# Designs tried in a protein design chat: VH-VL binders against o60147. Part 74

Target 1, 175 residues: o60147
Amino acid sequence: MLEKNKYLYIFRHIQTNQVLLSQGNVLKKTALFQLPYPLQKPVAPNGMRPAKLRKDHWVPLLKVEFPNESMFQSVFMQLLNYRKYRSVQPLTSDLLKLPIPVRRRKIMRQEVPNTIADLADILNKEKFPENSVRLQLSDKSDSEYADWPPSVQIDSEEIKLSRGFREKTTVDEAR

## First folded at step 20 (VH-VL)

Design kp9
Fold by ESMFold2, last read:
Structure kp9 (fold): chain C 175 residues (1-175), chain A 118 residues (1-118), chain B 106 residues (1-106)
Amino acid sequence: as target 1 above (175 residues)
Amino acid sequence: QVQLVQSGSELKKPGASVKVSCKASGYTFRSYGMNWVRQAPGQGLEWMGWINPYSGDPTYAQGFTGRFVFSLDTSVSTAYLQISSLKAEDTAVYYCARGPYLSYFDYWGQGTLVTVSS
Amino acid sequence: DIQLTQSPSFLSASVGDRVTITCRASQDISSYLAWYQQKPGKAPKLLIYDASRLESGVPSRFSGSGSGTEFTLTISSLQPEDFATYYCQQDYEFPTFGGGTKVEIK
């Protein structure tokens, strides 16, 4: 099974800085369910879920190449669990003092550094071979949100694409 | 080698309950979603929903809320489908299937025939 | 919520024929489509994932193509063991299956 997907794709919202994890280079509609509760629900204290996936609002944040699909799946499911864990934690008193719109913006702005830190935490706990996990970022300075284990090789080239993780193909699609 | 082994066929009367097991082996149980798929006699495939093996949270497809319950026992790498208040229209083969998060299904159990007859 | 329409629903063919089955999605699903083969009394078997990627152990006579709303499964030279029912399945949204295409021997 080494030919199945071994790439993690992480997207950032251009306005809110919310983060979506993806198993493919194009976001699925179900990716939005990674975000807690719709905007109108009073019980969703730390996040907002847009009603519709607007693919032009989600840009590459980072891409990770794992040695194989099973390692990718392990890390992907752990990252999803970190996201759920954060969504059910009680908010700090500092955040609770803020008006709800301001609180939401502050929480959303933390998603990028939190996700990068979570990824690094998972990778530091795993014992992958040296340089076996290739990390590519849209902004290399974002790597500074975490300390990376020897298994991680940070690509010197930034992701150059501004819409999705695919280069536009010149070949007509099969249909 | 990845394997999903389901419990044996069941013959039930309307109003009874049934619990189908699906024991997984050959992979890290928590790394792949566990899905349930129904196939009524002579009919196509119908996704019933899935359970996140990391969190234990089920998601049910439309039409499967209420009488259908997904659960796990991670200590024995086993998923369960329970159907309560059985109806004649519940007669079907029930498959467990694993896959990446909300994706395709690369490995399937052998299926469990549940027959509900009065 | 995404409806998949397979055509044809039924296909009669001879050993050696090239067989083409189509799956039409009610909305753009990118390349998030899989194909399964099912024989009577057996579980479905994954053939193709991500529209065009061949699952390990599947004969190379099977191929998939398409993106967006139109997808095709092709069997380049039909063999006796290929007489089965074929299903498409999308995973762009909560999974749904097509109605199936039964391939029988002439």
Scores: ipSAE 0.742, ipTM 0.874, lowest interface PAE 1.1, mean pLDDT 88
Fold by OpenDDE, fold request of step 21:
Parts: sequence; structure tokens; C-alpha cells
Structure kp9 (fold): chain C 175 residues (1-175), chain A 118 residues (1-118), chain B 106 residues (1-106)
Amino acid sequence: as target 1 above (175 residues)
Amino acid sequence: QVQLVQSGSELKKPGASVKVSCKASGYTFRSYGMNWVRQAPGQGLEWMGWINPYSGDPTYAQGFTGRFVFSLDTSVSTAYLQISSLKAEDTAVYYCARGPYLSYFDYWGQGTLVTVSS
Amino acid sequence: DIQLTQSPSFLSASVGDRVTITCRASQDISSYLAWYQQKPGKAPKLLIYDASRLESGVPSRFSGSGSGTEFTLTISSLQPEDFATYYCQQDYEFPTFGGGTKVEIK
């Protein structure tokens, strides 16, 4: 029997550094609904939630393999909630003092680190078995954004996931 | 085992309101989306929307805004569908269905028939 | 919204027959397609998810295939309990269902 999905994929936008969570290795259009409405807390210069999904604008950030589907779903929902909660929080006084373009840049710079930190925090709280969670990053240095619990094993190899699409196969690598 | 148990059949008059319950058990309630699906007599399935059991945020499909309200009581792992200002066209079986975030539906309630008749 | 077109709408078959139902999407939905079985007076039952993954507890005579815009549900050997209505459902966008295919006894 094939196990249900136990893989979390996270993508980042190449321009805005916005982050999307995905249950599959191909981004769904529904992933865009994770982004705030354009009229809400502006992070992206051209709006927060585009009308169309440009898969080629999204590059892999990381891939996580969980022990089972239930654990994956739990972490996924928590991570989704963490991000949403942060996005609707009032801006700090320090941020409000900054010009809008500077503010946006500062917020955008924090999305990737915050997402990684959120993931680590969630995993720390879950107390999964040692080395039961496999983390693969597109950039291994991104792992430095957080302290990881013993449950997390960081792969030495970087993720080979194409922009907004499936993981690269050996055939894809030859192209 | 995962189980979704819905409230019983309802007979209402036009203009009235109805509240259907869906009690979940056998899994972590907040870890899966709760979806609502409508099926009119002799018709196909229609996704009405879903509610995030973790945040309580509802999302409604087109055509199901205004009179339809999703809500939760997380203390008892129960989701609710409220329909206000009922119309005859609202006569249908309403299902709650569990699924991963905006994905497929792996577990379904038994359905609740709501009949709107004068 | 993505429209799913099932064909045929009605299918008459006998026990032991190979049955194939098609679901066509109005646009590319990758492999984000599920199949359900519904019997009269009962809730739908998930058969296949992600186009080809068999749900646990579902008999192996059921199989799904396809990607992009063309999908098929196959019952290798129809059993008496398989007479029902089948629906495809996409989750690439907000979920939508096909119109259904009723498999009736010949």
C-alpha cells in the first residue's frame, strides 16, 4: 500500500521572496490563496496575490519528508497558520517609521528566514523521533536560519526541484 | 478510525434558517480541512467551500456566499453549516468531508438532507 | 473555474466487464484529480487520489491514470457492488466535480 503524501514542498518567489507551501511537487493555483490580498499588508511591489500562477516565478526553497501523513498534515497546517498569523499582525513601530519601499524590502527579506524558523519551531514542539524528519534545502546555508531539533536530519544534497514544477529527474538534468 | 457524523434531516420553510453539524473523531481535528459539499436531488456534487479548523477561517465557493456560513466548535471537534433565508433550491443533501488543505476528500459524513418546502 | 467533463454519462455493463470512465479537464491540472464512488443514499467514497493513487481499502480492480487534461478510471472486472455513480474531482484550483458517470447493470 502506497503511503499518502508525507512531503512538504516550499517555494519562494524569485522577485518578491514570498513563500508558498505545497503538498505536491507541482504548485497548485490554490497555493496563491496563501498570499494576502493586495489591499492588505503590502509586501510585494505589484500586489500580494497575483491573479495567475506563474510557475516559472517560483523556485524551490526546501523539501521535508515526514514520518507519516498525519505528522505531515499537522505540521503543514501549523506552518500555514504561523505565516497567516504573522501576515495579519500589525506592523511594528519601527517598520512604520520606514518609507514604504524600504519597509517592503525589509519584510520581504524576512519571509524566507521566518518560514524556516517557523518550521523549526513547529518541529521542535512536535518532538518527533530522532532523525525521523528529512529536510532538503535548495541552499544548505538556509538551515542556519534556525536551530533544528534532533528529529530533523538535514540532507547534504540540495533539492533538485524545478521552478514551480516537479523534481528534476536524471533526464531533466541532462537538458 | 476517522469518522464524521452529521446531524439529522431537516424540514424547513422558505425564509427559515438551518444549522447542520458535523462531528469529527478519530484524528486531530485541526490537521485537516473541513469541506462542505452539496448535492441536490438527482444532481451531482458541488463543492461549497471549506473551513480551516486550525484558524477557523472559512472560504466559500462562488455561489455560496452570503447566506452560507461555516463555523467551528473546536472544543468538540465539530463543524457547522448554517444556511439563512432558505429557498426551495436549497433542498439538497449536504455533506461534510475531510481532506488535506484544498485537496481531495478522504472521509465523508453521512450527509444531511435539508428539505425546503412551503 | 475548471470544468470537468465525464464520459459517458451513463454506462451499461455486465459483471466481469472492463469499464473505463473518462474525465477531461478544461485546463491542465497536472495530477490533481480524484475519483469517487457514490451509491444511492450514501456519501461518496474516495477511490483514487492524485490521478493514480489507490485509496487504502479500495479493491485493486480500480485504477486511475492520466495527467494534464485527460484522466481515466478503470475497473478491470466489474463486480456487483460496483454499480454506482462515479465522479471525478480536481483540486488544482478550488475543487470542482465532474458531472458523474452512472454505471448500470446491463
Scores: ipSAE 0.858, ipTM 0.937, lowest interface PAE 0.5, mean pLDDT 91
Fold by ESMFold2, last read:
Structure kp9 (fold): chain C 175 residues (1-175), chain A 118 residues (1-118), chain B 106 residues (1-106)
Amino acid sequence: as target 1 above (175 residues)
Amino acid sequence: QVQLVQSGSELKKPGASVKVSCKASGYTFRSYGMNWVRQAPGQGLEWMGWINPYSGDPTYAQGFTGRFVFSLDTSVSTAYLQISSLKAEDTAVYYCARGPYLSYFDYWGQGTLVTVSS
Amino acid sequence: DIQLTQSPSFLSASVGDRVTITCRASQDISSYLAWYQQKPGKAPKLLIYDASRLESGVPSRFSGSGSGTEFTLTISSLQPEDFATYYCQQDYEFPTFGGGTKVEIK
């Protein structure tokens, strides 16, 4: 039986370190709508949301394999909601003291650690079987942003950087 | 078994309002997007937009940003389409359809015919 | 936004025929294309997603191919229950549908 997608793909922007969540190994143009516009400028051609999707600007951050599509969709929608929640929180006084370009850059650079922490928080709350969720990172030190539940198996091999994700091969399955 | 069951057909006069319901069952309601699709008599399919069932935030396609309102009640796994100030050109079958976030639509409601005539 | 052009708009065919329907996108949509079947008075039914992946419960005589801007739906041996209207739909951007292809009995 053909199985629908059960992989979460997370991309990082090479310049800004912003994060995009994806249901496929190729980003859709609609992924850009995950990035907020500034309150004062609802259409920002740079900074918060790029005007165009440049697929060569987005590199793998991590990949997650879930037990099935339903569990993947549950986690995916929760992650989107965490990102929305963070986007509407009041800025700290330290951030408000910064010039707007510097403030935006600092906020964007928090997206990687925040997304990883949010993913772990969701997985800690979910009742997945031990070692049933496989996590692969481009940089294994990024796993240190969170405490992972027993359901998560962190792959020993990092994602080899390219313009896209590399799927696990038959050779890897033979281990 | 995933099911989307819509409310029955409606006959309305111009200027009235209508509210179409779409009751979901057989899956985790908040895990899949809820979309609305219009099909005028003898015409093709037209995506009207979607509502994020986790956040409650609607997104409307161009041409649907005024008189059309998406809402939901997660306690009963139900999505709603409300059309106000009905016009004759609103006569159509309205479908709810679920799918992964902004993706294809794997399950559809049976459709609700809304007829607007004087 | 992304326009999808289906061809032909209409075709007449016999049971057992091989049928091919084309969908052209106004821009590169990768493989983010789905195909639906709609019978009169019924909701659309998903046949193909991601250009070539067959939905569960759909007969194997249906197949999809293509990437970028050019896509096809093929029915290898047309059956009586396949007389319907077929729509393509892209999900690379906010969803849009093609104009449809009506397949009728010859």
Scores: ipSAE 0.735, ipTM 0.871, lowest interface PAE 1.1, mean pLDDT 88
Fold by ESMFold2, fold request of step 21:
Order: sequence, then C-alpha cells, then structure tokens
Structure kp9 (fold): chain C 175 residues (1-175), chain A 118 residues (1-118), chain B 106 residues (1-106)
Amino acid sequence: as target 1 above (175 residues)
Amino acid sequence: QVQLVQSGSELKKPGASVKVSCKASGYTFRSYGMNWVRQAPGQGLEWMGWINPYSGDPTYAQGFTGRFVFSLDTSVSTAYLQISSLKAEDTAVYYCARGPYLSYFDYWGQGTLVTVSS
Amino acid sequence: DIQLTQSPSFLSASVGDRVTITCRASQDISSYLAWYQQKPGKAPKLLIYDASRLESGVPSRFSGSGSGTEFTLTISSLQPEDFATYYCQQDYEFPTFGGGTKVEIK
C-alpha cells in the first residue's frame, strides 16, 4: 500500500525559464494551463504558453517533500493561486514601454525567483513542525531567492537528473 | 472521514432551471478540486469540468460551456451545479467528486437524479 | 481529446475466475490512469490510481498495470461482490473516462 502523493515537483523551461508546478516527476499536459496570457490582449502571444508539452524542454528546478498529502495539497493550491494572482496584475509602466518580445522575456525571467519566493512565503505562514519539509534544488544557490522558515530542511544533495526526466532505465544503464 | 452529500432528486420541465448542491466535510475544502460528472440513463461517466475551491475559477469540459454553471460557497464548504434552460437530454445522475488538482477522484457524492420531462 | 477504449465492453465470469480488463489510450499518458468500480444505483468507487497504486480499503485481489497506451485491471479471484461496471479514467489531460466494462455472473 503506497501513500498518496506528498511531493511537489517544480520544473523550469530550458529556454524561457518559465516554471511549472507538478504533483509527479512526469509533467501532465494540463500543467501548461498554469502559464498565463497577458491581460491586455484578447489573443495571447505564442511565447507565454507553448502549444505542446515538450517533456525534454523541462528540467528539474526543485523538489519538496511534505509530511503528508493534505499538507502538500494545501501548499500546492496556494502556490498555483499566487502565480495566477501575479498574472492578472497590471504591468508596470516600464514593462509597458518595452517591445512585446522583450517584455515577455523579462516577465518570464522572473518566474524562477518569484516562484521560490512564493513557496517560502507560504511555508513561513504555515505552522509546520521544525525540519518537517525537505527541499532539494538542482542549483542550491537558488535557495538564496528567499528566507526559509525553521520547518524547511534544505537537502545537501542537488538534484542529479539529466536534461528532462527519463522514467525508464535503458539497457546500457543496467549493465 | 471525507464526505460529499448532494441535494435530493429533481423533477423539472423543459426550459426550467435546477441547482444541485454538494456539501463537503472531513477535509480542508480549499485543498482539493471539486469536479462534476454526468451519467445519463444506461450510459457511462462523463466529466463535465471542475471548480477550483481556492480561487473559485471554473473549468468546463467541451460541450458544457453554455447552460452549465459551477459555483461554490466556501463559508459552508458547498459546491453548486446550475443547469439552465433544461432539455430532455439533461436527464441524468449528476455526481460531485473531489480529487487532487486535475487528477483522479477519490471521493464521490451519492449522486443527484435530475429528470426533465413534460 | 484523449480517447480511452475499454475491452471487453461486457464479460461473463464465474466466482473464482481471474478477470482482466484492458484500457487503451489514444496517446501516451504515462502512468496517469485510474480505475473505478460502479454498482447499480451507486457512485463510482476508486480502485486504482496512477496505473498501479491500490486505493486504501480496496481488496488486494485488485491490481493495475501498464503505462503509455496500454493498461489492465486484474481481479485475481472474482468474488460475488465484484460483479459491477468498471471504468478507466486518464488524468494526463483533462479527465476522460473509458466506455466501461460490465462484469456479470456466468
């Protein structure tokens, strides 16, 4: 009997640095709906939400282990809401002056630090036991985007997965 | 112990409206998605869509973007399905079901039979 | 978008039989498949999620296997209470259900 999921997986796009939140180590196609469209346009530019999920374009950013599934679900839903709230806010005047492709890239480059800060903000507001939430990063310096509460234990080992996630062992890996 | 309790069966005439309730208990209401599933007499299961209890945002499956409205009242942990301009083909059992974000459905309401007949 | 084809649509079996139901997806859905049991007049009940994970309280005679496009639900020794309709459901994309497999007493 396996326990329900208690792991948060966060992916980064290799080119755009956009972020996707996942309940598993393999992205679902519906994850793409986390990517917003600009509010100012009735038809969103292609650069905000890819038409197809290319699993080889998404690499690990971080993984979080929660004490149980209920706590995971609470944080996951809050984190999705933070992302949506940010996506509907008015753009600054400085951003609005930029050509659309430049504006889009600048917004997307903020997704990694914003997501990490949002996660930490949620965890600081939650009342989890000390060291009960384990955080593992692909690049440990990314932890510097936020101040972490005592409930968070940052794993000394970085995530060692190759470009994209591969779920099966190749014949060569088995020898 | 998670429970989803739906309102009772409804007998309606074509053109009327119906509102089905689904009261949740035994879990943190905002932490799990609320889904609606239709089953016409003698037919299989059909996902109608879901409402995010945290944001209140509904998502409707293809074919359910018109007369079907999902809503909720978080103060009483209750989700609602409203069907307007009822047609005979809306006759079905309507289930609420919870689950993780856009996932499988681990708990279901008992179902609400809506019958649309002259 | 993702079509799930269950086979068979109907089967007749005896108590004690090993029963296998298949679900084929129109595209690769990884392991994002669930199985449900539904008895007449009752809500569906989750049996298996993520292709092979048994839901709590479900008898161990139920098992799921498969990945990609081909999935199976197996009942190792059919019991009287297992006569029901079984549905697969994918959650790789917006949820869709298979057409169902009715298991009846031979």
Scores: ipSAE 0.729, ipTM 0.869, lowest interface PAE 1.2, mean pLDDT 88

Design kp9
Fold by ESMFold2, last read:
Structure kp9 (fold): chain C 175 residues (1-175), chain A 118 residues (1-118), chain B 106 residues (1-106)
Amino acid sequence: as target 1 above (175 residues)
Amino acid sequence: QVQLVQSGSELKKPGASVKVSCKASGYTFRSYGMNWVRQAPGQGLEWMGWINPYSGDPTYAQGFTGRFVFSLDTSVSTAYLQISSLKAEDTAVYYCARGPYLSYFDYWGQGTLVTVSS
Amino acid sequence: DIQLTQSPSFLSASVGDRVTITCRASQDISSYLAWYQQKPGKAPKLLIYDASRLESGVPSRFSGSGSGTEFTLTISSLQPEDFATYYCQQDYEFPTFGGGTKVEIK
């Protein structure tokens, strides 16, 4: 009832398919710190953090409505932790054999399926009421990266893709 | 209801260390960020950084990398600020404040005055 | 780093006055701005978040407006309990605070 934000917004980069988690439908500059450092390390995951936030390069991947703010905050913080855990794991020998540009692209391409799987893993471990979590995707086939618990209702309507951030939308903020 | 209760004021000599505690209650400790804010006498508010209570990872604002250390004890829902090699310039009120990830601060501790004087 | 400039730094006002405090950001911060009230010897109290959203339990005489680089806190009719220092804070980047505006009784 006394709820602040209860919506999770996930964006993907239009070209690299990197992923950013957001507490609002407009990305903050600090979201970029979710991405790994640009420095190359033979053991650490290779990724690329853009120097600047280009809001026109990030489009909706999915949106989740939770029953309340505290449930949203719990899932959001866990997702951030999953991303950190993946970022500090040693690279596999197969990845290390690849040229650095190819290696980085392959790692970045995994962010969409990995994030969706991690979200579902968190939701399967949490005990939310049946049909209490509404999930809307830009591409419904992306739901196939995971098995969803009974608490999740997948919206039949896809998010309309655009080449930019969602602004001047009162409906999404009102829910 | 949400409460942040800080340890009492401290009087220290230059070169000493101090550890300020901030005990949280009334909410799920790991779900909200814990921030530290400094206010020197007669001056405004200055964000020092935050600690992620889920991972334990601190982030320090520019100018607070070095002698300032954030830590947690999640078993007692308590955050700590440790300042080593105290200087006279560290004399200030130190607040803990919680909020969503890198956001606004909806609940604050009462503040802890640290005075550094020879 | 985002600089927030508050104006005025100080004002005197009477009970019942309409008070306007401005916060200007050095770059576009969308609507990621909060306002706080602080009385001497007390912790800050959140009044407004996301530029215009009133925190629960805050009187409706407080309102916030603005987006981008210029933001305003308005107190429609000052009450005796409103004499305090007011701070803006952005959270588009790592949090920073404005310099404060002290509101004193005339």
Scores: ipSAE 0.722, ipTM 0.860, lowest interface PAE 1.1, mean pLDDT 87
Fold by OpenDDE, look of step 20:
Structure kp9 (fold): chain C 175 residues (1-175), chain A 118 residues (1-118), chain B 106 residues (1-106)
Amino acid sequence: as target 1 above (175 residues)
Amino acid sequence: QVQLVQSGSELKKPGASVKVSCKASGYTFRSYGMNWVRQAPGQGLEWMGWINPYSGDPTYAQGFTGRFVFSLDTSVSTAYLQISSLKAEDTAVYYCARGPYLSYFDYWGQGTLVTVSS
Amino acid sequence: DIQLTQSPSFLSASVGDRVTITCRASQDISSYLAWYQQKPGKAPKLLIYDASRLESGVPSRFSGSGSGTEFTLTISSLQPEDFATYYCQQDYEFPTFGGGTKVEIK
């Protein structure tokens, strides 16, 4: 019998640095609904929800292999909700002083480190067995965004890409 | 063993309301999405939407907004479907179904027949 | 919405027959397709997910194949208990079902 999915893929947008969670190595269109800004048809560079899924605009951020489906589903759902919770938090006074476009960019730039930190936090709380969770990062330096529990084994192996996705590119900080 | 047990058949008049329950057991309730699927007599399956058991956030498919409300009682691992202002065309079997986030449905309730008749 | 077209709508077969059901998607859905079996008065049962993955407890005579827009459910040797209606379902976008294929005894 085939095991059910126990792999979490996280993708980042090459321009906006927005993050999407995936239950497979191919992004589904429904993944776009994870983006916090409920604008119906915004253009991606303006930092909201893209109207279309452009696979070539997304690159793998990390891949996580869990011991079983149940653990994967638990973490996936928690991670999804952590991000949503942040998106509805009141803005700080400093952010409110910034023009809306600048504010949005600043918030979006934090999606990657926040998501990684969320993942680590969730895994810390779950208390999975030691070295039972395998983490692969497209950029190893991204692991520095969080303190990982003993359950996490960081693998140096590169993430295998699926058709339609490109290799990781450097995000322009000025965007 | 994962089980979804739904409430019994309902007979309602047009304009009335009905609330169908779906009690889940055998797994962590918050870890999987709860979906609702409608099947009219002799017809195919229609996805109505889903509710996130972790956050309680519902998402409704096109055509199932307004009169349809998904809700939860997490303390008893139960999902609810409420239909208000019932119409004859609402006559159908309603299924709750567990599944990963907006994916397939691996476990189903036995279904609840809702009959709307004057 | 993504439309799924199943063919045939009705299929007559005998025990022991190889049965093939096709599901066509209106657009590329990668491998995000599931197959269900439904018997009269019963809830659907998941057979295949992600186009080709066999659900636990499902007999090995069931198999799924395909990607993109064309998918196939195959029953290698039809058994008496396999006479039912089969549905495909995509989850690339919000879930939608095919129209169903009723497999009847010949």
Scores: ipSAE 0.846, ipTM 0.935, lowest interface PAE 0.5, mean pLDDT 91
Fold by OpenDDE, fold request of step 21:
Structure kp9 (fold): chain C 175 residues (1-175), chain A 118 residues (1-118), chain B 106 residues (1-106)
Amino acid sequence: as target 1 above (175 residues)
Amino acid sequence: QVQLVQSGSELKKPGASVKVSCKASGYTFRSYGMNWVRQAPGQGLEWMGWINPYSGDPTYAQGFTGRFVFSLDTSVSTAYLQISSLKAEDTAVYYCARGPYLSYFDYWGQGTLVTVSS
Amino acid sequence: DIQLTQSPSFLSASVGDRVTITCRASQDISSYLAWYQQKPGKAPKLLIYDASRLESGVPSRFSGSGSGTEFTLTISSLQPEDFATYYCQQDYEFPTFGGGTKVEIK
């Protein structure tokens, strides 16, 4: 029996550093619904949810390979929940003192470290087997945003995704 | 081992309400999305929306807002579809279906026929 | 919304025949397409996901191919239990289904 998808891809916006979770190496339009603001004409740099997905505006942040689909799905859903929970938390007094555009930019810039930290926290709680989860980063320094459990093996190789997608190569993943 | 078991057929009058249940078993309930799909007699499949079993957040497809409500009872791994102000055109088989986040549907309930007739 | 157009809507075939069903998307959906089989009075059954990945337990005579806007479901040798209605479904945007293809006995 063939295993289903066990890969998590995370993309960041090239200008705003907003984060999108993906179950495949090609971003889907539905990924835009992860953004906290309603659909509007302005592009993501203005802190809005664009009507169209500009794949070329999103670059890979990291890729995670799980032992099986069940583990992947569990972590994926939890990660979505963490983001949702964060988005509904009250803003700090310091943030409230800032103009709305500045505030939004600061919040968006925190998405990368927050997402990485969330992922690590979820994996710490899951207690997966040692070295059973493989993590690839576009920037290895991003791994420093969290303490990783023994279940996570950080690859020395950088992620090979292109903007918004992974170009087809000799060795392609199912998703 | 994964199973989705839905409640039985319903016969309702126009203007009434119906609540269909979908009990899940054989997997971690919160790890997969729960979708609802409608199929009118002799017609194709229509995605109605989904509910996130982890957060409880529902999302409704266009055309299924207002009278349609998705809900959960996570203590018994059960999803619910409530339809209010029933119309004759609501006559259909309603399916619950498990799937990854806004993806395909790998397991389906047996369907619940809702008939709306005066 | 993305429109999926299946062809043909109806197909008559005999046991042992090679059957091909096509699904055309109104826009590029990459490989985010699934195929389902539905028999009368029964729930749909997943056959193929991500355009070409065979669902566990599905016979190898079923295969899927394609990417972008053109997709194909193939049954290499039609069996008696394969007479049913088949649907394609995209998940690039919010899920939508094709109109279905009914495979009938000739």
Scores: ipSAE 0.861, ipTM 0.941, lowest interface PAE 0.5, mean pLDDT 91
Fold by ESMFold2, fold request of step 21:
Structure kp9 (fold): chain C 175 residues (1-175), chain A 118 residues (1-118), chain B 106 residues (1-106)
Amino acid sequence: as target 1 above (175 residues)
Amino acid sequence: QVQLVQSGSELKKPGASVKVSCKASGYTFRSYGMNWVRQAPGQGLEWMGWINPYSGDPTYAQGFTGRFVFSLDTSVSTAYLQISSLKAEDTAVYYCARGPYLSYFDYWGQGTLVTVSS
Amino acid sequence: DIQLTQSPSFLSASVGDRVTITCRASQDISSYLAWYQQKPGKAPKLLIYDASRLESGVPSRFSGSGSGTEFTLTISSLQPEDFATYYCQQDYEFPTFGGGTKVEIK
């Protein structure tokens, strides 16, 4: 009856803070291909993509409700392109001075703020109606990584689920 | 409203090349993945891979990493499949199909029959 | 590398019959399964996505169910226009299709 998927789901790795984008509330195995295998051959060979998808290692970071599927798809594809763009950029001199394990950890930990900033950048450039995009975060302070356009309404309630976007434990509105 | 219109059938000799076009209309071309699917005569469906219309990056399924090339012309909302060094086993109907990122395929082109024979 | 096994490969049924086609995945694919109908000489048409969601414009006699490794497509009352081959397709990993189920009307 209604439009297909209009929700963006973003997951964070519980240990590394790497980020995965999803069009569904359950990660697909192919989501891991969003993580670059290496940034550059000498910097991060075999170091930044887990060998398998461990669904219990990925927790909600944020969820976005768009007005419709086509707007969701536009933003999703743009975010994927931002991830590619970042993966092929030369490393900064400051990063290159770090020991490889420290460098990897710092790069991976930038994925949360970078993804949130990229999302906001896309939303600022798109012409969405005021208050038409609802953003819900697991940690509301993460909204501080970016300046949000008038089209975005930030939900006052945090995502309370500790695993995935499907409710494992009931809350006040449980069935 | 969404429509994918493919180029006409092709009759080729072994060793030749072919380029199949798929013109999209009725939606924002860069917002959905463009997939290619092969169906040999009397056979089932094989996903050949997809091309990301935003980045232009192709991904090829196992077995399609050699002679098959996906490309785009976003100015005319058109995707292309090029097959080089054609072999008799390439005789098939080739479909373009759009869908969400690495997902189901909600709209399909009418198919392009490529026949490779001496 | 997810293999989808459809059964039966072929069936013959009468108008009005209830038809059930199964698709079994070699591993847990959650609900990431779609069903397509392909009539002779035509492109496939999406019927069901996400295991159970009916595509717009598809008759309500079609329904899908299942999760994990076992999925079914049901046609509640077979019509003459339902003569076709039906394919399942998973999108939990890079898309793969089942081998197809050819449905003939007696």
Scores: ipSAE 0.722, ipTM 0.866, lowest interface PAE 1.3, mean pLDDT 88

